# VH-VL binders against q8ixk2r445to577, part 350

Target 1, 133 residues: q8ixk2r445to577
Amino acid sequence: FFGMLQNKGLTDYCFDYNPPDENQIVGHQVILYLCHGMGQNQFFEYTSQKEIRYNTHQPEGCIAVEAGMDTLIMHLCEETAPENQKFILQEDGSLFHEQSKKCVQAARKESSDSFVPLLRDCTNSDHQKWFFK
Short names: E, the ipSAE of ESMFold2; O, the ipSAE of OpenDDE; V2, 0.75 times the mean of E and O plus 0.25 times the DockQ between their complexes.

## First folded at step 17 (VH-VL)

Design u79 (framework fv_zigakibart; at its last look DockQ between E and O 0.93; V2 from the best seeds 0.86)
Fold by ESMFold2, look of step 17:
Structure u79 (fold): chain C 133 residues (1-133), chain A 119 residues (1-119), chain B 107 residues (1-107)
Amino acid sequence: as target 1 above (133 residues)
Amino acid sequence: QVQLVQSGAEVKKPGASVKVSCKASGYTFKGYAMHWVRQAPGQGLEWMGYINPYSGKTKYNEKFKGKATMTSDTSASTAYMELSSLRSDDTAVYYCAREKYTEYYFDYWGQGTTVTVSS
Amino acid sequence: DIVMTQSPSTLSASVGDRVTITCRASQDISNYLAWYQQKPGKAPKLLISAASTLQSGVPSRFSGSGSGTEFTLTISSLQPDDFATYFCQQYYHYPYTFGQGTKLEIK
């Protein structure tokens, strides 16, 4: 799949990656932001290796979760996808992180009205349901 | 150069409506939420709400629901805010303000549109 | 709604003075706080975001500090161009809210 990765429960919000330095895309957190259709910061590809790629920018980034963490962080993609970069987009829309056995949820950042994707125990909440547009 | 240019001052009678425009230039209009803020004479600033020009979706401060309607025309790079059933306490300067991408605060403001309601 | 309270409401000062304006939030807003300057008949101008991040083109004599519920705007050496009204604004929860303003006047 390719496009803007949207949340079912938190409508009008998309995965967004806006690193402070375009020459250093590694190590920053993925956020959720109002969908805007421009595609550069909100275009992602779900690959046959179960990666979520940020590939409208070079070098290409792949979303990862570091051991013991719940945040989604940009790493460089590798020839063979590492386990911490594998996400299963299931038929029910849930986005399952294989290594941690948790689901991606739209969550408040610092309890504010801004949002980020975080790993949480899997539920049937619409805030854990995702789709490409 | 980012610019927000608003329509001119309006004088209205109670019960009328007014539609204020905010024409954007110097950036990709549909990529940024547009907010509206009012300032009554001699008073502070009140956030009224925003529109996402990409989706057309809006969020309103509860106190302005039913009073304000926010729309946009992406082909004209223009946001609009309409006030209905005007009362004298709607007299204020109305600003459009652009949300800084991913940061939420307001980085650019229109020059303001004075709406005066008197009979 | 989060209430933002500024003090003082009016401040008289002379060119060259160090000036401090305080803004208190009715609840913890982390650092989701902006400062604006407004001159008569003009739109507000953004000075500081994230409580302490100085905006491009804003003179370095302006600084901000604080987090949680208490924030300050400081002008280290007041210039003639700085006489204006200053507003704080939270962007932590909708509806976004502003302080009532602090009018900085020449003594």
Scores: ipSAE 0.777, ipTM 0.919, lowest interface PAE 1.0, mean pLDDT 93
Fold by OpenDDE, second read of step 17:
Structure u79 (fold): chain C 133 residues (1-133), chain A 119 residues (1-119), chain B 107 residues (1-107)
Amino acid sequence: as target 1 above (133 residues)
Amino acid sequence: QVQLVQSGAEVKKPGASVKVSCKASGYTFKGYAMHWVRQAPGQGLEWMGYINPYSGKTKYNEKFKGKATMTSDTSASTAYMELSSLRSDDTAVYYCAREKYTEYYFDYWGQGTTVTVSS
Amino acid sequence: DIVMTQSPSTLSASVGDRVTITCRASQDISNYLAWYQQKPGKAPKLLISAASTLQSGVPSRFSGSGSGTEFTLTISSLQPDDFATYFCQQYYHYPYTFGQGTKLEIK
């Protein structure tokens, strides 16, 4: 699966990664933003290693969850995917993080109308359902 | 160089409709939300809503629902706003404004379109 | 809706003066606050975003500060080109709202 990773509940919002320096793509938070269909900052790939790859730059970045955090941070992909980079995109659209046993949910940043994907307890909310487009 | 060029001034009678255009250049049109902002004579700025040119999805200020209709043509890199059932208090300068990518404030503005409603 | 209140509505000052414009939000908007400059017959121009981030090309004499509900735009030494109307805008919640404006005129 590849392309825009769009949220079902938060209509018209997609995974977005826009690092301030294109030559240093790791260490920043993945956000949600209006889907634009241009690829680039909204192009992701779900791999057989259960990674969500930011497949726009080299070296490739992989979404990771750091210890004690609920945000998605870009790390470098590794030959063998580390545990904190493993996700399961389930048939129902839920995106499950194996290590934390939580689901990725579209959430408000600072209670604003800006949005980010956050790890939350798994529910049946459409805000926790994702699909590639 | 990003540019937003709006259509010319309009003079309309009450009850009429008007469609303002905003032609974008210097960037990929479908990649940025386009907002509309109104400014009545001698008054402040009022946010009307936005359109996502990629999906065509819109969000309106409740105050302008039923008054303003936002559309876009990606092939023409142009955003449109139609005002219906015009009244005297719709007299204003209308601006299109590009949303800064992922940051939600407005980084580029059109030059504005004056709409005058008078009998 | 979030109400943005600017003060003062009109400000008379001289070249070289230090000028401060205040914007108050009716509720906490964190740092989701932008400042714009508008000259007669022209569109607004973005000066500051995120309450304190100076935009590229904007003179360093402009600065923004504040968070939560109280924000300030400061011009450290007023220049002739700075006489204009200034607006604050919150982009914390829809609908986005602007302050009523502060007209900065020559004393």
Scores: ipSAE 0.906, ipTM 0.956, lowest interface PAE 0.5, mean pLDDT 96
ESMFold2 (binder alone), look of step 17: mean pLDDT 94; pTM 0.948
OpenDDE, look of step 17: ipSAE 0.904; ipTM 0.956

Design u80 (framework fv_zigakibart; at its last fold request DockQ between E and O 0.95; V2 from the best seeds 0.90)
Fold by OpenDDE, fold request of step 18:
Structure u80 (fold): chain C 133 residues (1-133), chain A 119 residues (1-119), chain B 107 residues (1-107)
Amino acid sequence: as target 1 above (133 residues)
Amino acid sequence: QVQLVQSGAEVKKPGASVKVSCKASGYTFTGYAMHWVRQAPGQGLEWMGYINPYSDKTKYNEKFKGKATMTSDTSASTAYMELSSLRSDDTAVYYCAREKYAEYYFDYWGQGTTVTVSS
Amino acid sequence: DIVMTQSPSTLSASVGDRVTITCRASQDISNYLAWYQQKPGKAPKLLISAASTLQSGVPSRFSGSGSGTEFTLTISSLQPDDFATYFCQQYHSYPYTFGQGTKLEIK
């Protein structure tokens, strides 16, 4: 699967990665932003290694969850996907992080009307449902 | 290089409708949300809402729901704002403004369109 | 709605003066605050974003500071081109709201 990773509950919002420096694509937080269909910052790929890969730049980035965190951070992809980069996009649309045993949820950033994907206890909320478009 | 060019001034009678256009150039039109902001004579700025030209999804200020309708035409790289049931207090300069990508403030503005409502 | 209150509403100053405009938010908006400059008959121009980030092409005499509920726009040494109306805007929560404006006029 590849393309925009769009949230079901938070209509019109997609995974977005917009690093301040195009030459340094790792270490920043993945956000949610209005879907625009241009690819670029919103183009992701779900791989057979259970990675969510950001491959618009080289080297390729993979979404990771750092220890003790609930945010999604861009890391470099590795030959063998590390445990903190493994996600399961389930049949019901939930995006499950294997290591933390939590689900990715569209959430407000700092109580604002900007949004980020965060790890939360798995529920049946549409804010935890995702699909590629 | 980025430009937002709005349609000309309008004079309308109460109860009429007006449709203001905002033609974008110098960037990918569908890639950025287009906002509308109103400024009554001698007054401050009021955010009216935005449209995502890619999906045509809109978000309105509750104050302007039923008053303003935002649309877009991707083939023309143009955003539109229609005001209905015009009243004298709708007299204002209306601006289109591009949202800075993923930052939510406005980096480019149209020159404004004056809408005058008088009997 | 988040209310943005600017002070003063009108400010008379001379070229070379240090000028400070304040914007207060009715609730914590973190750094989701922008400053705009508007001249008569023209559209607003973005000066500062994220409370303190100076935009490209904006003179360095402009600066922004603050977070939470208190914000300031400072012009270190007023120039003739700076006489205009200034607006703050929060983009923390919908609906986005602006301050009522500060008209900076020549003394």
Scores: ipSAE 0.926, ipTM 0.961, lowest interface PAE 0.5, mean pLDDT 96
Fold by ESMFold2, fold request of step 18:
Structure u80 (fold): chain C 133 residues (1-133), chain A 119 residues (1-119), chain B 107 residues (1-107)
Amino acid sequence: as target 1 above (133 residues)
Amino acid sequence: QVQLVQSGAEVKKPGASVKVSCKASGYTFTGYAMHWVRQAPGQGLEWMGYINPYSDKTKYNEKFKGKATMTSDTSASTAYMELSSLRSDDTAVYYCAREKYAEYYFDYWGQGTTVTVSS
Amino acid sequence: DIVMTQSPSTLSASVGDRVTITCRASQDISNYLAWYQQKPGKAPKLLISAASTLQSGVPSRFSGSGSGTEFTLTISSLQPDDFATYFCQQYHSYPYTFGQGTKLEIK
């Protein structure tokens, strides 16, 4: 699967990766931003290893959640996907992080009207439902 | 070389409508939200809302719902803002402003369009 | 709505003076604050984002500081081209709002 990863509840918003330096893609937080169809920053691939890849740059990035954290951070992809990089996109649209047993939710950053994906306890909220377009 | 060029000044009677254009160049039009900001004579700035030209989704300041309609024409790289049922207190300079990608503040502004409503 | 209040509304100063303009938010806006300069008959021009980040091409005599509810714009040594109106703007929550402006006039 590939394309724009969109949120059902927070309409018109997509996973977006906008590192300050496009040549240093590791270690920055994934955000949600208005869908724009330009590719690159909003183009992701969901792989058979359950990775969410940002592969429009070299080296390729894979979304991870570090132990004890709730933020989605870009790591380098590895030949075999590490546990912290495995997500299950379920039939109901939920995006489940296996290692933490939590779901990805669209959430406000600093109580503002800017948004980020965060891990939260799984619910039936449309803010935890995702799809590729 | 990003440039936002707005349509010329307008003089209208109360009750009429006006459609202001904002033509973008030097960047990918659909990749950036376009905002509209008004400035009444001798006054400060008021945010009116935005349009996402990719999706045509809009968000309006509640104050301007029913007054302003924001649209875009992707093939012309042009955003529009239409004001309906004009009143004398709609007299202002209207600016388009581009949102900085992923950072929300406004990095480029159009030159402004003066709309004058008088009987 | 988040109210942005600037002080002073008008400031008279001479070339070479150090001036400070204050912007207060009615709620905590973290660092989601921009400063704009507007000269007569022209559109606003972005000077500072994120409370303190100076934009490219803006002279280093301009600086910004603050977080939360209190912010300042400082011009360390006024030049003739700095006489203009200055606006702060919060972009923390919709509707985005501007301060009422500070007109900086030559004394």
Scores: ipSAE 0.837, ipTM 0.930, lowest interface PAE 0.8, mean pLDDT 93
ESMFold2, look of step 17: ipSAE 0.785; ipTM 0.918
ESMFold2 (binder alone), look of step 17: mean pLDDT 93; pTM 0.944
OpenDDE, look of step 17: ipSAE 0.912; ipTM 0.957
OpenDDE, second read of step 17: ipSAE 0.912; ipTM 0.958
ESMFold2, fold request of step 18: ipSAE 0.741, 0.823; ipTM 0.910, 0.927
ESMFold2 (binder alone), fold request of step 18: mean pLDDT 93, 92, 93; pTM 0.940, 0.938, 0.935
OpenDDE, fold request of step 18: ipSAE 0.926, 0.926; ipTM 0.962, 0.961

Design u81 (framework fv_zigakibart; at its last look DockQ between E and O 0.93; V2 from the best seeds 0.85)
Fold by ESMFold2, look of step 17:
Structure u81 (fold): chain C 133 residues (1-133), chain A 119 residues (1-119), chain B 107 residues (1-107)
Amino acid sequence: as target 1 above (133 residues)
Amino acid sequence: QVQLVQSGAEVKKPGASVKVSCKASGYTFKGYAMHWVRQAPGQGLEWMGYINPYSGKTKYNEKFKGKATMTSDTSASTAYMELSSLRSDDTAVYYCAREKYAEYYFDYWGQGTTVTVSS
Amino acid sequence: DIVMTQSPSTLSASVGDRVTITCRASQDISNYLAWYQQKPGKAPKLLISAASTLQSGVPSRFSGSGSGTEFTLTISSLQPDDFATYFCQQYHSYPYTFGQGTKLEIK
């Protein structure tokens, strides 16, 4: 799968990666932002290794969750996908993070009207459902 | 470079409507939310709402819901705001403003459109 | 709605003075605050975002500080070009709201 990774419950919002320096893509948080259809910052690929890959730059970035954290951070992709970069996109649209045993949910950042994907206990909420467009 | 050019001043009678345009250039129009902000004579600034030009989805400040209608024409790179059932207290300068990508504050503004409502 | 309160409403100062304008939010807005400058008959111009990030092309005599509920815009050495009205704006929660403005007059 590839394209815009959209949230079902938080409509009009997509995975977005907007690093401060477009030449240094590692270490920043993935956000959710209004879908815009321009590709680039909102273009992701789900790979056979269960990675969510940001490959519009080289070196390629893969979404990861660091141990004990709930935020999605950009790391470099590796030859063999590390466990913290493996996500299962399930038939019901849930996005399961194997290592933490949690699901990706659309959530408010700092109680504001800006949004980020975070790991939460898995539920049947549409805010935990994702699809590519 | 980025430019927002608004339609000219309007003088209207109470009960009429007006449609203000905001033509964008120098960037990919559908990639950025467009906001509208009003400034009544001698007053501060009030946020009215935004439109996502890609999806057509809008968000209104409740104060202006039912008064303002925001639309866009992506093929013309133009955002519109229509004010209905005009009253004298709708007299103001109306600005369009572009949202900075993913950062939410306004980095570019139109020159403003003065709407005067008088009998 | 988050109320933004600026002080002072009007300020007269001389060229070379250090000028401070404050903005208080009615609730915690983290650093989601911008400062704008508006000259008569013109649209607002963005000066500062994220409470303290100076925008490109804005003179270094401008600075911003604060987080949470109290914020400050400082002009370290006032210049004649700085005559204007200054507005703070929170972008933490909808509806976005502006302070009432501070009119800066240069003597």
Scores: ipSAE 0.742, ipTM 0.909, lowest interface PAE 1.2, mean pLDDT 93
Fold by OpenDDE, second read of step 17:
Structure u81 (fold): chain C 133 residues (1-133), chain A 119 residues (1-119), chain B 107 residues (1-107)
Amino acid sequence: as target 1 above (133 residues)
Amino acid sequence: QVQLVQSGAEVKKPGASVKVSCKASGYTFKGYAMHWVRQAPGQGLEWMGYINPYSGKTKYNEKFKGKATMTSDTSASTAYMELSSLRSDDTAVYYCAREKYAEYYFDYWGQGTTVTVSS
Amino acid sequence: DIVMTQSPSTLSASVGDRVTITCRASQDISNYLAWYQQKPGKAPKLLISAASTLQSGVPSRFSGSGSGTEFTLTISSLQPDDFATYFCQQYHSYPYTFGQGTKLEIK
């Protein structure tokens, strides 16, 4: 699966990665933003290694969850996907992080109308449902 | 260079409708939300809503629901706002404003369109 | 809706003066605050985002500070080109709202 990773519950919002420096593409947080269909910072790939890969730049980035955090951070992809970069996109649309045993949920940032994907306890909420488009 | 060029001034009678256009250039139109902001004479700025040109999805200020209709044409790189059932208090300068990508504030503005409603 | 209150509404100052404009939010908006400059007959121009981030091309004499509910725009040494109306805007929550404006005029 590849393309825009769009949230079902938070209509018209997609995974988005827009680092401030194109020469330093790792270490920043993945956000949610209005879907635009241009690819680029909204183009992701779900690989057979259970990675969510951001491969519009070299070297390729992979979404990771750092210890003790609930945010999604861009790391470099590795030949063998580390445990903190493994996700399961389930048939029901839920995106499950194996190591934390939590689901990725579209959430408000600082109680604002800005949004980010966060790890939360898995529910049946549409805000935890994702699909590629 | 990013530019937003709006249509010319309008003079309308009460009850009429008006459609203002905002033509974008210098960037990929569908990639950025377009907002509309009005300013009554001698008054402050009032946010009306936005449209996502890619999806056509809109979000309105409740105050302008039923008053303003936002549309867009990606092939023309143009955003439109129609005002219906015009009243005297709709007299204002109307601005289109581009949202800074993923930041939500407005980095570029159109030059404004004056809409005057008078009997 | 979040109410943005600017003070003062009008400010008279001279070239070289240090000027401070205040914007208060009716609730916590973190740093989701922008400042705009508007001259007569012109569209607003973005000066500062995220409460304190100076935009490219904006003179360094402009600065922004604050978080939560209290914000300030400061011009360290007023220049002739700075006489205009200034607006704060919150983009924390919909509907976005602006302060009523501060008209900075020459004394």
Scores: ipSAE 0.900, ipTM 0.954, lowest interface PAE 0.5, mean pLDDT 96
ESMFold2 (binder alone), look of step 17: mean pLDDT 94; pTM 0.949
OpenDDE, look of step 17: ipSAE 0.898; ipTM 0.954

Design u82 (framework fv_zigakibart; at its last look DockQ between E and O 0.91; V2 from the best seeds 0.86)
Fold by OpenDDE, second read of step 17:
Structure u82 (fold): chain C 133 residues (1-133), chain A 119 residues (1-119), chain B 107 residues (1-107)
Amino acid sequence: as target 1 above (133 residues)
Amino acid sequence: QVQLVQSGAEVKKPGASVKVSCKASGYTFTGYAMHWVRQAPGQGLEWMGYINPYSDKTKYNEKFKGKATMTSDTSASTAYMELSSLRSDDTAVYYCAREKYTEYYFDYWGQGTTVTVSS
Amino acid sequence: DIVMTQSPSTLSASVGDRVTITCRASQDISNYLAWYQQKPGKAPKLLISAASTLQSGVPSRFSGSGSGTEFTLTISSLQPDDFATYFCQQYHSYPFTFGQGTKLEIK
């Protein structure tokens, strides 16, 4: 699966990664933003290694969850996907993080109308359902 | 260079409708939300809503629901805002403004369109 | 809706003066605050975002500070080109709202 990773509950919002420096693509947080279909910052791939890969740049980035955090941070992809980069995109649309045993949920940032994907306890909420478009 | 060019001034009678255009250039039109902001004479700025040209999804200020209708034409790289049932207090300069990518504030503005409603 | 209150509404100053404009939000908006400059007959121009981030091309004499509910725009040494109306805008929550404006005029 590849393309825009769009949230079902938060209509018209997609995974978005826009690092301030194109030469240093790791270490920043993945956010949600209005879907625009241009690819680039909203182009992701779900790989056979259970990665959410950001491959518009070299070296390629993979979404990771750092210890003690609930945010999605871009790391470099590795030959063998580390445990903190493994996700399961379920048939029902839920995106499950194996190591934390939590689901990725579209959530408000600082109670604002800006949004970010955060790890939360898994529910049947449409805000935890995702699809590639 | 990013440019937003709006249609010319309009003079309308009460009860009429008007459609303002905002032609975008210098960037990928579908890549950025387009907002509309109103400014009555001698007054402040008032946010009306936005449209996502990619999906045509809109979000309106409740105050302008039923008053303003936002649309877009990707083939023309143009955003439109139609005002209906015009009243005297709809007299204002109307701006289109591009949202800064991922940031929600406005980095580029049209030159504004003056809409005057008078009997 | 979040109400943005600017003060003062009008400010008279001279070239070289240090001026400060205040914007108060009716609730906590973190740093989701932008400042715009508008001259007569022209569209607003973005000066500062995220409460304190100066935009490219904006003179360094402009600065922004604050977080939460209290914000300030400061011009360290007023220049002739700076006489205009200034607006703050919150983009924390919809509907986005602006302050009523501060007209900076020459004394």
Scores: ipSAE 0.911, ipTM 0.958, lowest interface PAE 0.5, mean pLDDT 96
Fold by ESMFold2, look of step 17:
Structure u82 (fold): chain C 133 residues (1-133), chain A 119 residues (1-119), chain B 107 residues (1-107)
Amino acid sequence: as target 1 above (133 residues)
Amino acid sequence: QVQLVQSGAEVKKPGASVKVSCKASGYTFTGYAMHWVRQAPGQGLEWMGYINPYSDKTKYNEKFKGKATMTSDTSASTAYMELSSLRSDDTAVYYCAREKYTEYYFDYWGQGTTVTVSS
Amino acid sequence: DIVMTQSPSTLSASVGDRVTITCRASQDISNYLAWYQQKPGKAPKLLISAASTLQSGVPSRFSGSGSGTEFTLTISSLQPDDFATYFCQQYHSYPFTFGQGTKLEIK
């Protein structure tokens, strides 16, 4: 799949990647922001290797979660997807992170009305349901 | 050069409606939420809500639900705010303001539109 | 709603003075705080975001500090162009709210 990765429960919000330096795309956190379709910041590809790939820029980035962490951060893609970059987009819309056995959820940042995707225990919440548009 | 140009001053009677426009230039209109802020005479600033011109989705300050209606016309790069059932305490300067991408604060403002409601 | 209160409401000062304006939030807003300058008959102008980040084109005599519930705007050496009303604004939670303003006037 390719497109804007949207949240079912947090309507009108999409995965967004806006690194401070567009020439150094690794190491920053993926956020959620109002869907806008502008530029390349909200376009992701779900690959046959179970990657969520930010491939509209060279070098290509893949979303990862480092061991013991709950934040989604950008790493460089590799020829064979590392385990921490593998996500299963399930038929019910849940986005399961294989290595951690947790699901991606739209979560408040610092109790604010700004949002980020975080790993949480899997539930049936619409805030854990995702789809491409 | 980002610029927000608002429609001119309006004088209305109680019970009427008014539609204020905010024409954007110098940036991709659909990439940024447009907010509306009012300032009554001699008063501070009050946030009214926003529209996402990409999706046409809106969020209103509860105080202005039913009073304000925010819309946009992407082909004209223009945001609108309509005030209905005007009363004298709706007299204010109304500003459009652009949300800074991913940051939520307002980096560019229109020049303001004075709406005067008098009997 | 998060209430933002500023002090002082009016501040008289001379060119060259150092001034400080404070803004208090009714709950923790982290650093989601902006400062605006407004001159009579004009739209607000953004000075500072994230409590302390100076915006491009804003003179370095302006600075901001604070987090949580208490914030300050400092002008290190007043210039004639700085006499205006200053507003803080929280963007932590909807509805976004502004302080009541601080009018900085010539002594």
Scores: ipSAE 0.778, ipTM 0.918, lowest interface PAE 1.1, mean pLDDT 93
ESMFold2 (binder alone), look of step 17: mean pLDDT 93; pTM 0.949
OpenDDE, look of step 17: ipSAE 0.910; ipTM 0.957

